# Ledger of designs, part 37: VH-VL binders against q983m5

Target 1, 189 residues: q983m5
Amino acid sequence: MVKVIASSLRKGNVVDKDGKLYVILFAENIHPGKGTPVTQLDMRRIGDGVKVSERYRTTEQVERAYVEEREHTFLYADGEGFHFMNPETYDQVAVSEAVVGDAAPYLQEGMPVQVSQFNGIAISLVLPQRATFEVVETEPTTKGQTASSSYKPAVLSNGVRTAVPPHIAPGTRVVVMTADGSYVERAKD
Short names: E, the ipSAE of ESMFold2; O, the ipSAE of OpenDDE; V2, 0.75 times the mean of E and O plus 0.25 times the DockQ between their complexes.

## First folded at step 23 (VH-VL; framework fv_nisevokitug)

Design z05 (at its last look DockQ between E and O 0.02; V2 from the best seeds 0.00; counts 0 for: pae O 14.3 > 2, placed apart)
Fold by OpenDDE, look of step 23:
Structure z05 (fold): chain C 189 residues (1-189), chain A 122 residues (1-122), chain B 108 residues (1-108)
Amino acid sequence: as target 1 above (189 residues)
Amino acid sequence: QVQLVQSGAEVKKPGSSVKVSCKASGGTFSEYAISWVRQAPGQGLEWMGSIIPTFGTANYAQKFQGRVTITADESTSTAYMELSSLRSEDTAVYYCARVGWKYGWSYYMDVWGQGTLVTVSS
Amino acid sequence: SYELTQPPSVSVAPGQTARITCGANNIGSKSVHWYQQKAGQAPVLVVSSDSNRPSGIPERISGSNSGNTATLTISRVEAGDEADYYCQVWDRSSQHYVFGTGTKVTVL
């Protein structure tokens, strides 16, 4: 454990609060034009998964715990969670749905991800920024509208809803951002 | 559309080895696992192993451990399955299949090769 | 080892409903996938993750899974539905893809 100032805390960090450990889900420094700067932290308590929101002075010292970050490969998901493997040691780790969160649809078998663990417990994931999926549903395109800058709604093979250019048809593979599912480009296979 | 095209039929003698290829086209290769599944005449489907091309990570069915080797070449989008010490019981159609996923919860084999008949006879 | 048990055969008249079961301990907690294999052809995925239907698969084919039994249902059976059907799961304990024993569906 080490003491750090609240303003230095980031998503994925583990902190001790009142004798309990929390993983930071979101951190923001707020600097009002007038007033004392504060750090807003959204955290999840390790153990029972309770989410809490706390506000600190930016200069307030907080105890931070070390987190192990290692590259893993996503293998599969089942009723027990999402399973990843360390490609070096072949050790597997299970990650809960709560930790994976909205990243779940973007996980593909064989995808490299960064897994953060605290005392062997996976507490956060970092996915590649981009992933490729097939468009399985979208609106029909009329000839002559393909040059339009207006995107149309689409559904990816992972169930994610996105917007794609008019010329994109079902069956087309597209690259999207894993953060929000936004369209990047047609896949170059 | 993603397709898997396998190498042609093989006739082998007992004790020899066979290497079957599976070339992927029309889609991403590296981000998907490739599985090998065989089917003896009149029998069911049997998983042999799979590989993640990106890392070269392969896993094998216990039954075939030590006798099967699965590899992948990302540059050519080709997966390989080599089975050694062939026996008559190894006579089967061998399939490669892409492990796909939908909705992010489970993986299945959504694209299959056409199959490769391997006949082992003295 | 984890094993999936299917009936060896199911006979059904045209227009009727065929139900193919896949049995295993607590299979309901696993994602079950189904494949159709016509004679001389490669398997085709017809149901994924218990009840999801891949593109191109008719709505008359559906899946369910609960308890110790997964079921593939083919309604309004046609001659073209005659095939072998296999259920499949991933078994975490053994780290195996496990296929069912297969069911031959005959259309009378």
Scores: ipSAE 0.000, ipTM 0.534, lowest interface PAE 14.3, mean pLDDT 88
Fold by ESMFold2, look of step 23:
Structure z05 (fold): chain C 189 residues (1-189), chain A 122 residues (1-122), chain B 108 residues (1-108)
Amino acid sequence: as target 1 above (189 residues)
Amino acid sequence: QVQLVQSGAEVKKPGSSVKVSCKASGGTFSEYAISWVRQAPGQGLEWMGSIIPTFGTANYAQKFQGRVTITADESTSTAYMELSSLRSEDTAVYYCARVGWKYGWSYYMDVWGQGTLVTVSS
Amino acid sequence: SYELTQPPSVSVAPGQTARITCGANNIGSKSVHWYQQKAGQAPVLVVSSDSNRPSGIPERISGSNSGNTATLTISRVEAGDEADYYCQVWDRSSQHYVFGTGTKVTVL
């Protein structure tokens, strides 16, 4: 174990709390106008899978466990899970559907991802912040639409439903956030 | 206090498979991992693989990759090891063990099941 | 492949000291664990993380780890110490557990 400040914690880190290990599922630093900055952590207890949410002062020290954090490349998914390969050793690791969770539709063949392992077992997966997908369904652009038009519904090539600016037409490649599918910009390719 | 209770001894023919169970008694599985270790008659201990039940995938020793399947059922606190394409060399006592954890990369086995004898004979 | 080598056997008189070695390249950089296995029984952890004794293990059993050798020391040996002893590490490179070849301790 090494002590770290709470604000340094990221998804895939493992912490020791009261003699129990937890993998970080989500971390957010919050700076209110008045009051003390806090770190919000959503965590899963290793062993029994119980999920907890807790808040820490951003400067509070927390015991962090040692895990192997190593880049892998996504290969494919099948009935046994999602398969990744270490690009240097060519060893493969399987990651369960439960660990991949809502990130699954954003995986693309060849995508580099960070895999966290404890005892050689994948416990967390972190995708690149952004990925590019084609818009396959949305309303076409129309002449005369005003500048204040709200975002419109769209479906991406991976099946994810999102909202895009009115000027985006079907067939357009867009950059989205892998965390929630939110639109960032038109792809520049 | 967690206790690991394994299924009973089995006699198998070459080419068949065996599935050994390991149930946590007096509680749920450890917060860490469950390992499978075998010991052929008169021989030493040989690690086969490990699983953390919550995460559902296993880490396999290279020697057994492709022949061993390790699974877990969180709802019954039971881990399983299935070894296929059995050969006479697979005659051994098969143990499950809870992985304990300490200080960085220190992994050890602090609770052991009683062992399951699997005999492979023609 | 990382291998841990132990002497096949050690013979010791009651009241004397048994030393069981576990050899490997740079084993001193790893955490070494020791198990005792009496005939017909499952292994029992007797030392973890080089030198930590689990609850119930007598102080006369101790461990050390430096350089290329880890050592389990049993002082004031009793007849009940007769067993097979195994060292074990976690190898980060292979992501495998590795057990030593085992040492049979005989109390004369």
Scores: ipSAE 0.467, ipTM 0.785, lowest interface PAE 2.3, mean pLDDT 88
ESMFold2 (binder alone), look of step 23: mean pLDDT 91; pTM 0.947

Design z06 (at its last look DockQ between E and O 0.67; V2 from the best seeds 0.70)
Fold by ESMFold2, look of step 23:
Structure z06 (fold): chain C 189 residues (1-189), chain A 121 residues (1-121), chain B 108 residues (1-108)
Amino acid sequence: as target 1 above (189 residues)
Amino acid sequence: QVQLVQSGAEVKKPGSSVKVSCKASGDTFSEYAISWVRQAPGQGLEWMGSIIPTFGTANYAQKFQGRVTITADESTSTAYMELSSLRSEDTAVYYCARVGWKGWSYYMDVWGQGTLVTVSS
Amino acid sequence: SYELTQPPSVSVAPGQTARITCGANNIGSKSVHWYQQKAGQAPVLVVSSDSNRPSGIPERISGSNSGNTATLTISRVEAGDEADYYCQVWDRSSQHYVFGTGTKVTVL
């Protein structure tokens, strides 16, 4: 274990709190106009999966566990879960649907992800911030519309519903944020 | 205080499967992981795999991939190890153990009593 | 394929010191854990992380680790120390546990 300040924590880190280990599911540093800057941590206790949400002063010391954080490559999914390749051993690592969660539709064959492992078992995934998908449903383009006009509904090739600028037509490849599916830009294919 | 209580001894025929249980009692189910280790007669300790019950996936020793399935049931605080296509070489005592942790390393700090599995024609 | 080699046996007279070695390339960079297994019983952790003793383990049992050798030392050996002893590491590269080959300690 190493003591770190709360503001340095991010998804996939593991902390020791009162003798129990928690994996960080979400971390946000908040600098309000009034009051003390805080770090919001949502985390899951490893042994029983209990979720807790806590606020720390950004400078507060927290015990961080040493866990392996390594890039893996997504291979495929099946009835046993989501399968990734360990970059050093070439062994496959299965990751449960519970760990993959809402990230599942954004996985693409060959995609690099950061995997946090405890005892060789995946406890968290971090996808690349952006991924490219084709728009399969949306209203046709409106002539004269700019990229900053009001967004319209769209469905991506992975099934995710999102909003895109009016100039985006069906068949267009777009870059989205893997955290929430939000549109970033048209792919430069 | 954590105790691990395993299912009783079994005698099996070659080609069959065995499923050994490991129930945690006294305290909450293991907060880290449960490992499975076997020991053939007169031989040393051999790690088979580990599971973190809440995540449901296991880390398997390469030797046993494809034959061993490790699972857990949080509602009963029980881990399971199933070994298929049994051979006489699988005759061993099978242990479950709670994983302890420090730094970058892991160890087994609480052991079950062991389950003898005999594979005999 | 990281392997831990132990001598198959060590014989020691009561009251003397037993030293059980665990050899591997650069084992001093790893944390070494030790288990005692008496005949017919489950293993018991006696040393973790090279030198830490779990509660209930007497001070006369100690560990050290440097270079290519980790050592479990049992001072003032008693008949009750007769057991098999195993070292163990976690190999970060393979994400596997590795146990030593085991050492039978016989008290003469």
Scores: ipSAE 0.669, ipTM 0.861, lowest interface PAE 1.0, mean pLDDT 89
Fold by OpenDDE, look of step 23:
Structure z06 (fold): chain C 189 residues (1-189), chain A 121 residues (1-121), chain B 108 residues (1-108)
Amino acid sequence: as target 1 above (189 residues)
Amino acid sequence: QVQLVQSGAEVKKPGSSVKVSCKASGDTFSEYAISWVRQAPGQGLEWMGSIIPTFGTANYAQKFQGRVTITADESTSTAYMELSSLRSEDTAVYYCARVGWKGWSYYMDVWGQGTLVTVSS
Amino acid sequence: SYELTQPPSVSVAPGQTARITCGANNIGSKSVHWYQQKAGQAPVLVVSSDSNRPSGIPERISGSNSGNTATLTISRVEAGDEADYYCQVWDRSSQHYVFGTGTKVTVL
């Protein structure tokens, strides 16, 4: 069994709690000004789909589940689900919409994704933390606004709503977090 | 005690499809994977695929990919195996089985009674 | 593909010990499970990698695994032990269940 610190856990990871497997739906490290840093984990239990919320110390050890984690490449989505391919073996795996969940908008063709398999069945995905999308809609840039100014609403090419710095204009490619669509930086590509 | 009860024997013509059902007793159907294993007359056991009902996705043996479809209905605690493009070589007893596991140890601890599928002209 | 090889048949006299082998490369590193299948019946798990013996399985049935060979041992063989026996592993590489070729145990 492999244990990791709670703060290292990410959405899509699978953990073992009391002999049950849980997929992490949400992970957040909270560093309060006062108090001990904690990691908030929202998880779904494998099998019955029960959702649980747990809070750990950031340094607390959490048991990783016995799942096969393999890098795959996203190919396409259709009525049967989302299709990924192992770039080494060329084996393909179908992943249900239920498993992909809110990660769906961030999937791009050719994107490397970690697929977790139990009994060969894909039960969770771990996307790259960051992805690049084009801003297709946002408010006009106002002269005199600095980088410290408030963010403005924007819509990405994948339909995700986010907030971007005032200097970002439509057509600009930006890096966002795949967990919540939050703006990171202007793309350098 | 969990039991798996399968549908009755089938006689099919070549080129047709067969769908075998496997109903699980108890309240824990969704928590387990269900495997399908077949056995031709006088031959050994051959794994076909497995499904986790909660996820609705299956893992298939390479040999049967594209020809077998494994599904599950959680509301009825029933798993299904559909095999298409049947040929005489598909004549076999088909078993469903519940998968038990510990770590990387996967095994089949509960078996259905089997369903004979005969493919003949 | 990963393959498990078993002897086609093993004959044993009542009261003696039957040993059924299951051969594969580095099988000793895998969890090996064994199934008993009597004529006209579904397979029954008789040995698992779990510490718990399956319910109803006598202690005289045990499994061992080392190197390239897993072995099912049936001590004090009885007429009721006559059956086909299959080894099985999970192959992580292919993500497949793999069954052995099966061994017919005949009680003389």
Scores: ipSAE 0.744, ipTM 0.888, lowest interface PAE 0.7, mean pLDDT 93
ESMFold2 (binder alone), look of step 23: mean pLDDT 92; pTM 0.952

Design z07 (at its last look DockQ between E and O 0.60; V2 from the best seeds 0.00; counts 0 for: pae O 5.2 > 2)
Fold by OpenDDE, look of step 23:
Structure z07 (fold): chain C 189 residues (1-189), chain A 121 residues (1-121), chain B 108 residues (1-108)
Amino acid sequence: as target 1 above (189 residues)
Amino acid sequence: QVQLVQSGAEVKKPGSSVKVSCKASGYTFKEYAISWVRQAPGQGLEWMGSIIPIFGTANYAQKFQGRVTITADESTSTAYMELSSLRSEDTAVYYCARVGWKGWSYYMDVWGQGTLVTVSS
Amino acid sequence: SYELTQPPSVSVAPGQTARITCGANNIGSKSVHWYQQKAGQAPVLVVSSDSNRPSGIPERISGSNSGNTATLTISRVEAGDEADYYCQVWDRSSQHYVFGTGTKVTVL
């Protein structure tokens, strides 16, 4: 265990809070215009999978347990879990749905993912911040609307619901954030 | 006091399966990995695999992949190791052990008393 | 696969110092742990890479690691130190716990 400042914590890190171990699912440093900077952490307790949200002062000391982090490639999912392969050693690891969590819809074959292992077992994943999906459903485009117009609801090929600019039509590939499915841009491919 | 108590000795025939239990007490079972290590008569220690409870995710030594299954029951704070397709060379004392850690260092800080599994025709 | 090699046996007279080696490529960069196993008993952690000595373990037992060799040192050896000793590492490459081949320490 080592003490680190809260602002240095990242997704996949394991922290000790009140004698319980948590995996960080999301970390954000917030600098409000009024008030003191804080670090927002969304965490999952390792013992029972309970999700908690905590805020720390950015400089607050937190106990961290280091975990092994290695790049893997997502292969496929089946009844045994989500399967990843180390592109260097070709070793494979199966990760449970509980560990993958909300990242599941964003996993694509061949996607590079950081797998975090605690005591040799996978406990967390870090996906690329952005992923590309096809829009399969959305509202009709309205002629005359500019790019600055309000976003419209859409459904991606992975089933995720998002909002896209008015000019986006079904069949268009778009880049979204893997954290929340938010639209970033039209895919360049 | 942290303690691991294993099930009793087993005598099995070749081709059969054995399931050894390891009941943990004295600590938060769900948050510590449990490793299984075996030792053939007169031989050294051999790691078989580990599991973290709640997630149910285990990792296995390459040698035993496909033949060993490690599970954990949170409600009873018990870990299990099942070894199938038993062979005579699987005759060994099987240990469960709690994995402790500091930073990047992982070790077995508490061991069960061991379970003798004898495979004979 | 990563392998740890230990001498099969070490003999030592009471009061003397026993040194048990554990060899592997670049083991000096790894955390090495040691276990004591007395006849008919389960292994006991005697040396961790932690600065904190396991409870009940005498100061006579210590570990060091450098280069390609880790060493368990038992000073002022007693009859009760007769046991098998195993080194262990976590191998990041294979994601395996690796034990040494074991060393039988005999107190003469």
Scores: ipSAE 0.020, ipTM 0.607, lowest interface PAE 5.2, mean pLDDT 90
Fold by ESMFold2, look of step 23:
Structure z07 (fold): chain C 189 residues (1-189), chain A 121 residues (1-121), chain B 108 residues (1-108)
Amino acid sequence: as target 1 above (189 residues)
Amino acid sequence: QVQLVQSGAEVKKPGSSVKVSCKASGYTFKEYAISWVRQAPGQGLEWMGSIIPIFGTANYAQKFQGRVTITADESTSTAYMELSSLRSEDTAVYYCARVGWKGWSYYMDVWGQGTLVTVSS
Amino acid sequence: SYELTQPPSVSVAPGQTARITCGANNIGSKSVHWYQQKAGQAPVLVVSSDSNRPSGIPERISGSNSGNTATLTISRVEAGDEADYYCQVWDRSSQHYVFGTGTKVTVL
């Protein structure tokens, strides 16, 4: 184990707390106008799956567990799970649907992802923060009042439902956040 | 008392498959990796693969990739190893073992009693 | 690939000391684990992480690891120490377990 400051922890990191391992599900650094900055961690204990929520001072030392973190590229999915390849060794790693979770629709062939392994077994996956998809369904750009910037519903080529600015038409490629599908910008191609 | 109890000895024909079970008790099954290790008569120990039940996928030794399937059933606290396309050289005692860890390293801290699989024509 | 080499056998008289070596490039930078396997039985962990003894393992069994050699030492050898002994590491590069070739300890 290595001690790190709490504010350096990210989703997918594994921490050791009292001899138990936890995978970080969500991390947020909170800087209030007054008071001491804190790091909010939502974690899942490896083993029994118990979820815990903890607050740490941002500078508090936390023991980060020894897991292998290596970049892989996504290949394909099948009934055995999601398959990735180490681009250096060409070794393949299967990642279960449970570990991939809600990230599944954002995976694209060749996408670089960070894979964390414990005992050679994938325990967490971190996608790039952004990915590009085509909008396949949304309201056409209607002639009229363009001053309203209200976002409108859209469906992406991966099936994810999101909201896009009114100027986005079907067929437009857009950049979205892989965490929740939220719109970032039009793709630059 | 941590205990791993394996299924009984089996005699198989070449080309068939065998599935060995490993029933765990005395600890929280899903939180520990289970490794499978075999030992041919008069030979040393050979690691085949490992699984952590809560994560559901296995890490396989390259030699066995494509022939071995390792699974776990959390509801019965039982791990399984299935070896397909058996050959006479697969005759061995097959062990399951619970994995302990410290730092960057892993070891087998509790072993099952072993299952003899004999492959002969 | 990373290989752990052990002598095939070691013969030792009762009351003497047996030393079982496990050789590999820079093994001193790795954590070495040792297993005892008596005839007809499953292996039993006797040393973990170079020198830690699990509960129930007598203090006369000890381990060390430096340079290119890890060593399991059995002091005041008894007839019950007659067994095969295996060293083992986890190889981070391959993500594999690696076992040593095994050493048969014979008590004369």
Scores: ipSAE 0.482, ipTM 0.807, lowest interface PAE 1.9, mean pLDDT 89
ESMFold2 (binder alone), look of step 23: mean pLDDT 94; pTM 0.960

## First folded at step 24 (VH-VL; framework fv_nisevokitug)

Design aa1 (at its last look DockQ between E and O 0.61; V2 from the best seeds 0.67)
Fold by ESMFold2, look of step 24:
Structure aa1 (fold): chain C 189 residues (1-189), chain A 121 residues (1-121), chain B 108 residues (1-108)
Amino acid sequence: as target 1 above (189 residues)
Amino acid sequence: QVQLVQSGAEVKKPGSSVKVSCKASGGTFSEYAISWVRQAPGQGLEWMGSIIPEFGTANYAKKFQGRVTITADESTSTAYMELSSLRSEDTAVYYCARVGWKGWSYYMDVWGQGTLVTVSS
Amino acid sequence: SYELTQPPSVSVAPGQTARITCGANNIGSKSVHWYQQKAGQAPVLVVSSDSNRPSGIPERISGSNSGNTATLTISRVEAGDEADYYCQVWDRSSQHYVFGTGTKVTVL
């Protein structure tokens, strides 16, 4: 274990809190202008999956656990789970549906993914922040919004619903955030 | 205080399979991992694999991959080890154990009482 | 593969000190754990992480680890210390547990 400041923690890190291990699911540093900056952590306890949400001062010391963190590449999914390969050793790791969670539709063959292992078992994944998908459906914007840009509903080729700028048409390739499908930009070829 | 209670002894024929259970009682199911270790008569300890019940996937020792299946049922606080295609050399006491950890290492801090599996014609 | 070698047996008189070795290349860079197994019983963790003693384990049982040898030391040996003893590491490269070959301690 290494003590680190709370603001350095990221999704996929593992921390020791009161003798129990937690996987960071979401980390946000909040700087309110007035008042003390805080780090918001959403975490899942290893073993029973209990989720907790806590706030720390950004400079507060937290015990970070030693877990194996290695880049793998996504191979495929089947009824047994999601399969990844360590590109250096060629070892394959199966990752459960529960660990992959909402990230599943964003996985693409060959995608580099950071895999964290506890006792040789995958406990978290971190995908690249961005991935490219085709827009397969869009809806019209609501008339009457004059003071701000309007985004419209869209469905991506992986089935994810998102919002895109009004000029995006079906068939357009777009870059989205893998965390929530939010639009970033049109894809570059 | 957590206790691990295993299913009773079994006698099996070669070529069949055996499924040993390991139930946590007197406390919370292991929060990290359950390991399975066997010991043939008069011999040492041999790790077979481990599971984190919440995640449902297991880490298998290379020697047993393909013959062993380790599962868990979080709702009943029970882990299972199934060994298939049994041979006489699979005669052993099979233990489950709760995984403890510190730093970069893991160990087994609570052990079940063991289950004797005898493979005989 | 990574193997942990222990002497097959150690004989010791009551009141004396038993030293059980666990040898492997550069074992001092790993955390070594020790288990006691009395006849007909499950193993019991007696030392973790080279030198940490679980609650209920007497102070006369201790561990050390450096270089190519980890050692479990039982001072003021009693008849109840007669058992098989195993060392164990977690091998990070293989993501496997590795147990030592085992040492039978006989109290004379």
Scores: ipSAE 0.613, ipTM 0.844, lowest interface PAE 1.3, mean pLDDT 88
Fold by OpenDDE, look of step 24:
Structure aa1 (fold): chain C 189 residues (1-189), chain A 121 residues (1-121), chain B 108 residues (1-108)
Amino acid sequence: as target 1 above (189 residues)
Amino acid sequence: QVQLVQSGAEVKKPGSSVKVSCKASGGTFSEYAISWVRQAPGQGLEWMGSIIPEFGTANYAKKFQGRVTITADESTSTAYMELSSLRSEDTAVYYCARVGWKGWSYYMDVWGQGTLVTVSS
Amino acid sequence: SYELTQPPSVSVAPGQTARITCGANNIGSKSVHWYQQKAGQAPVLVVSSDSNRPSGIPERISGSNSGNTATLTISRVEAGDEADYYCQVWDRSSQHYVFGTGTKVTVL
């Protein structure tokens, strides 16, 4: 088995805890102004769906589960679920909406995704940390606002709500974090 | 102890479909995967696919891809295997089995009694 | 595709030791499981590579694995051991279960 530091874990990773498999639903590194940095992991136990919340030291080692992690490309979604293809073997795998979860809006055709398979069954996904989308709605720029001013609400082409800098206008492509839709930068297309 | 009980024997015509059920009892259905394995008369064991009920998706052997559908109903602790476009060569005993694992070691530790499916004109 | 090859048949006298081989490239690096199937019955797991002997399986049944050959050993063979035996692995590359071709053990 492979152990990794807690701070390296991401949503979609699968860990082995006390002989049980858990899918990470949420991972956050917390660096308090005073105190020891910790990693918050919200996980769901495979099998019965029990949710657990654990805190680790950021440097604490966590056991990764015995799951096959393979890069796939997202193809399309339909009534059967989300379809991915192994670019090497061209094998396709279907992933349920339940597994994809809140990652769904961020999936784009051709996007490389790490698919975790247990017993050949897709049980989790790891998306690229960043994805690019067009801003379709946002508030007008107010006179006097600068780049350092407060962010304004916006809606991306995938329907995700985010906050963007004042200078961002509809039609602009932006890079956002796939974990929470937060704005990163203007796309360099 | 966990037991798997399968549906009864089926006689089907070529081109039709068959759906075999596998009901689990004596344990937590969602905690294990279910595999389907068939055995033609006088032949060996052949894996068809597996499902983890919680996830609702299955892994299929390439040979049966597109022709087999494996599903599970957690509420009834029942797994299903549907095979379409049946051929005479599909005549076999079909088994469901619980998958156990440790690390990369996957095995089938509990088996159903088998379901004979006969495909004939 | 990964394939497991077994001898079609093995004959053994009562009280003797039966050895059933399962051959494949680098099978020694894989977890090999063995199933016993008596006539008209479902297969039964008799050897798991996870070091836990299945419940009800006698100690006289054991598995070993080295190089390109896995071996099921049945010592002090009894009439009740007459059955078909299958080896099985998980092929990570193809994400498939692979069964051996099966071996019929006859107790003379």
Scores: ipSAE 0.774, ipTM 0.906, lowest interface PAE 0.7, mean pLDDT 93
ESMFold2 (binder alone), look of step 24: mean pLDDT 93; pTM 0.953

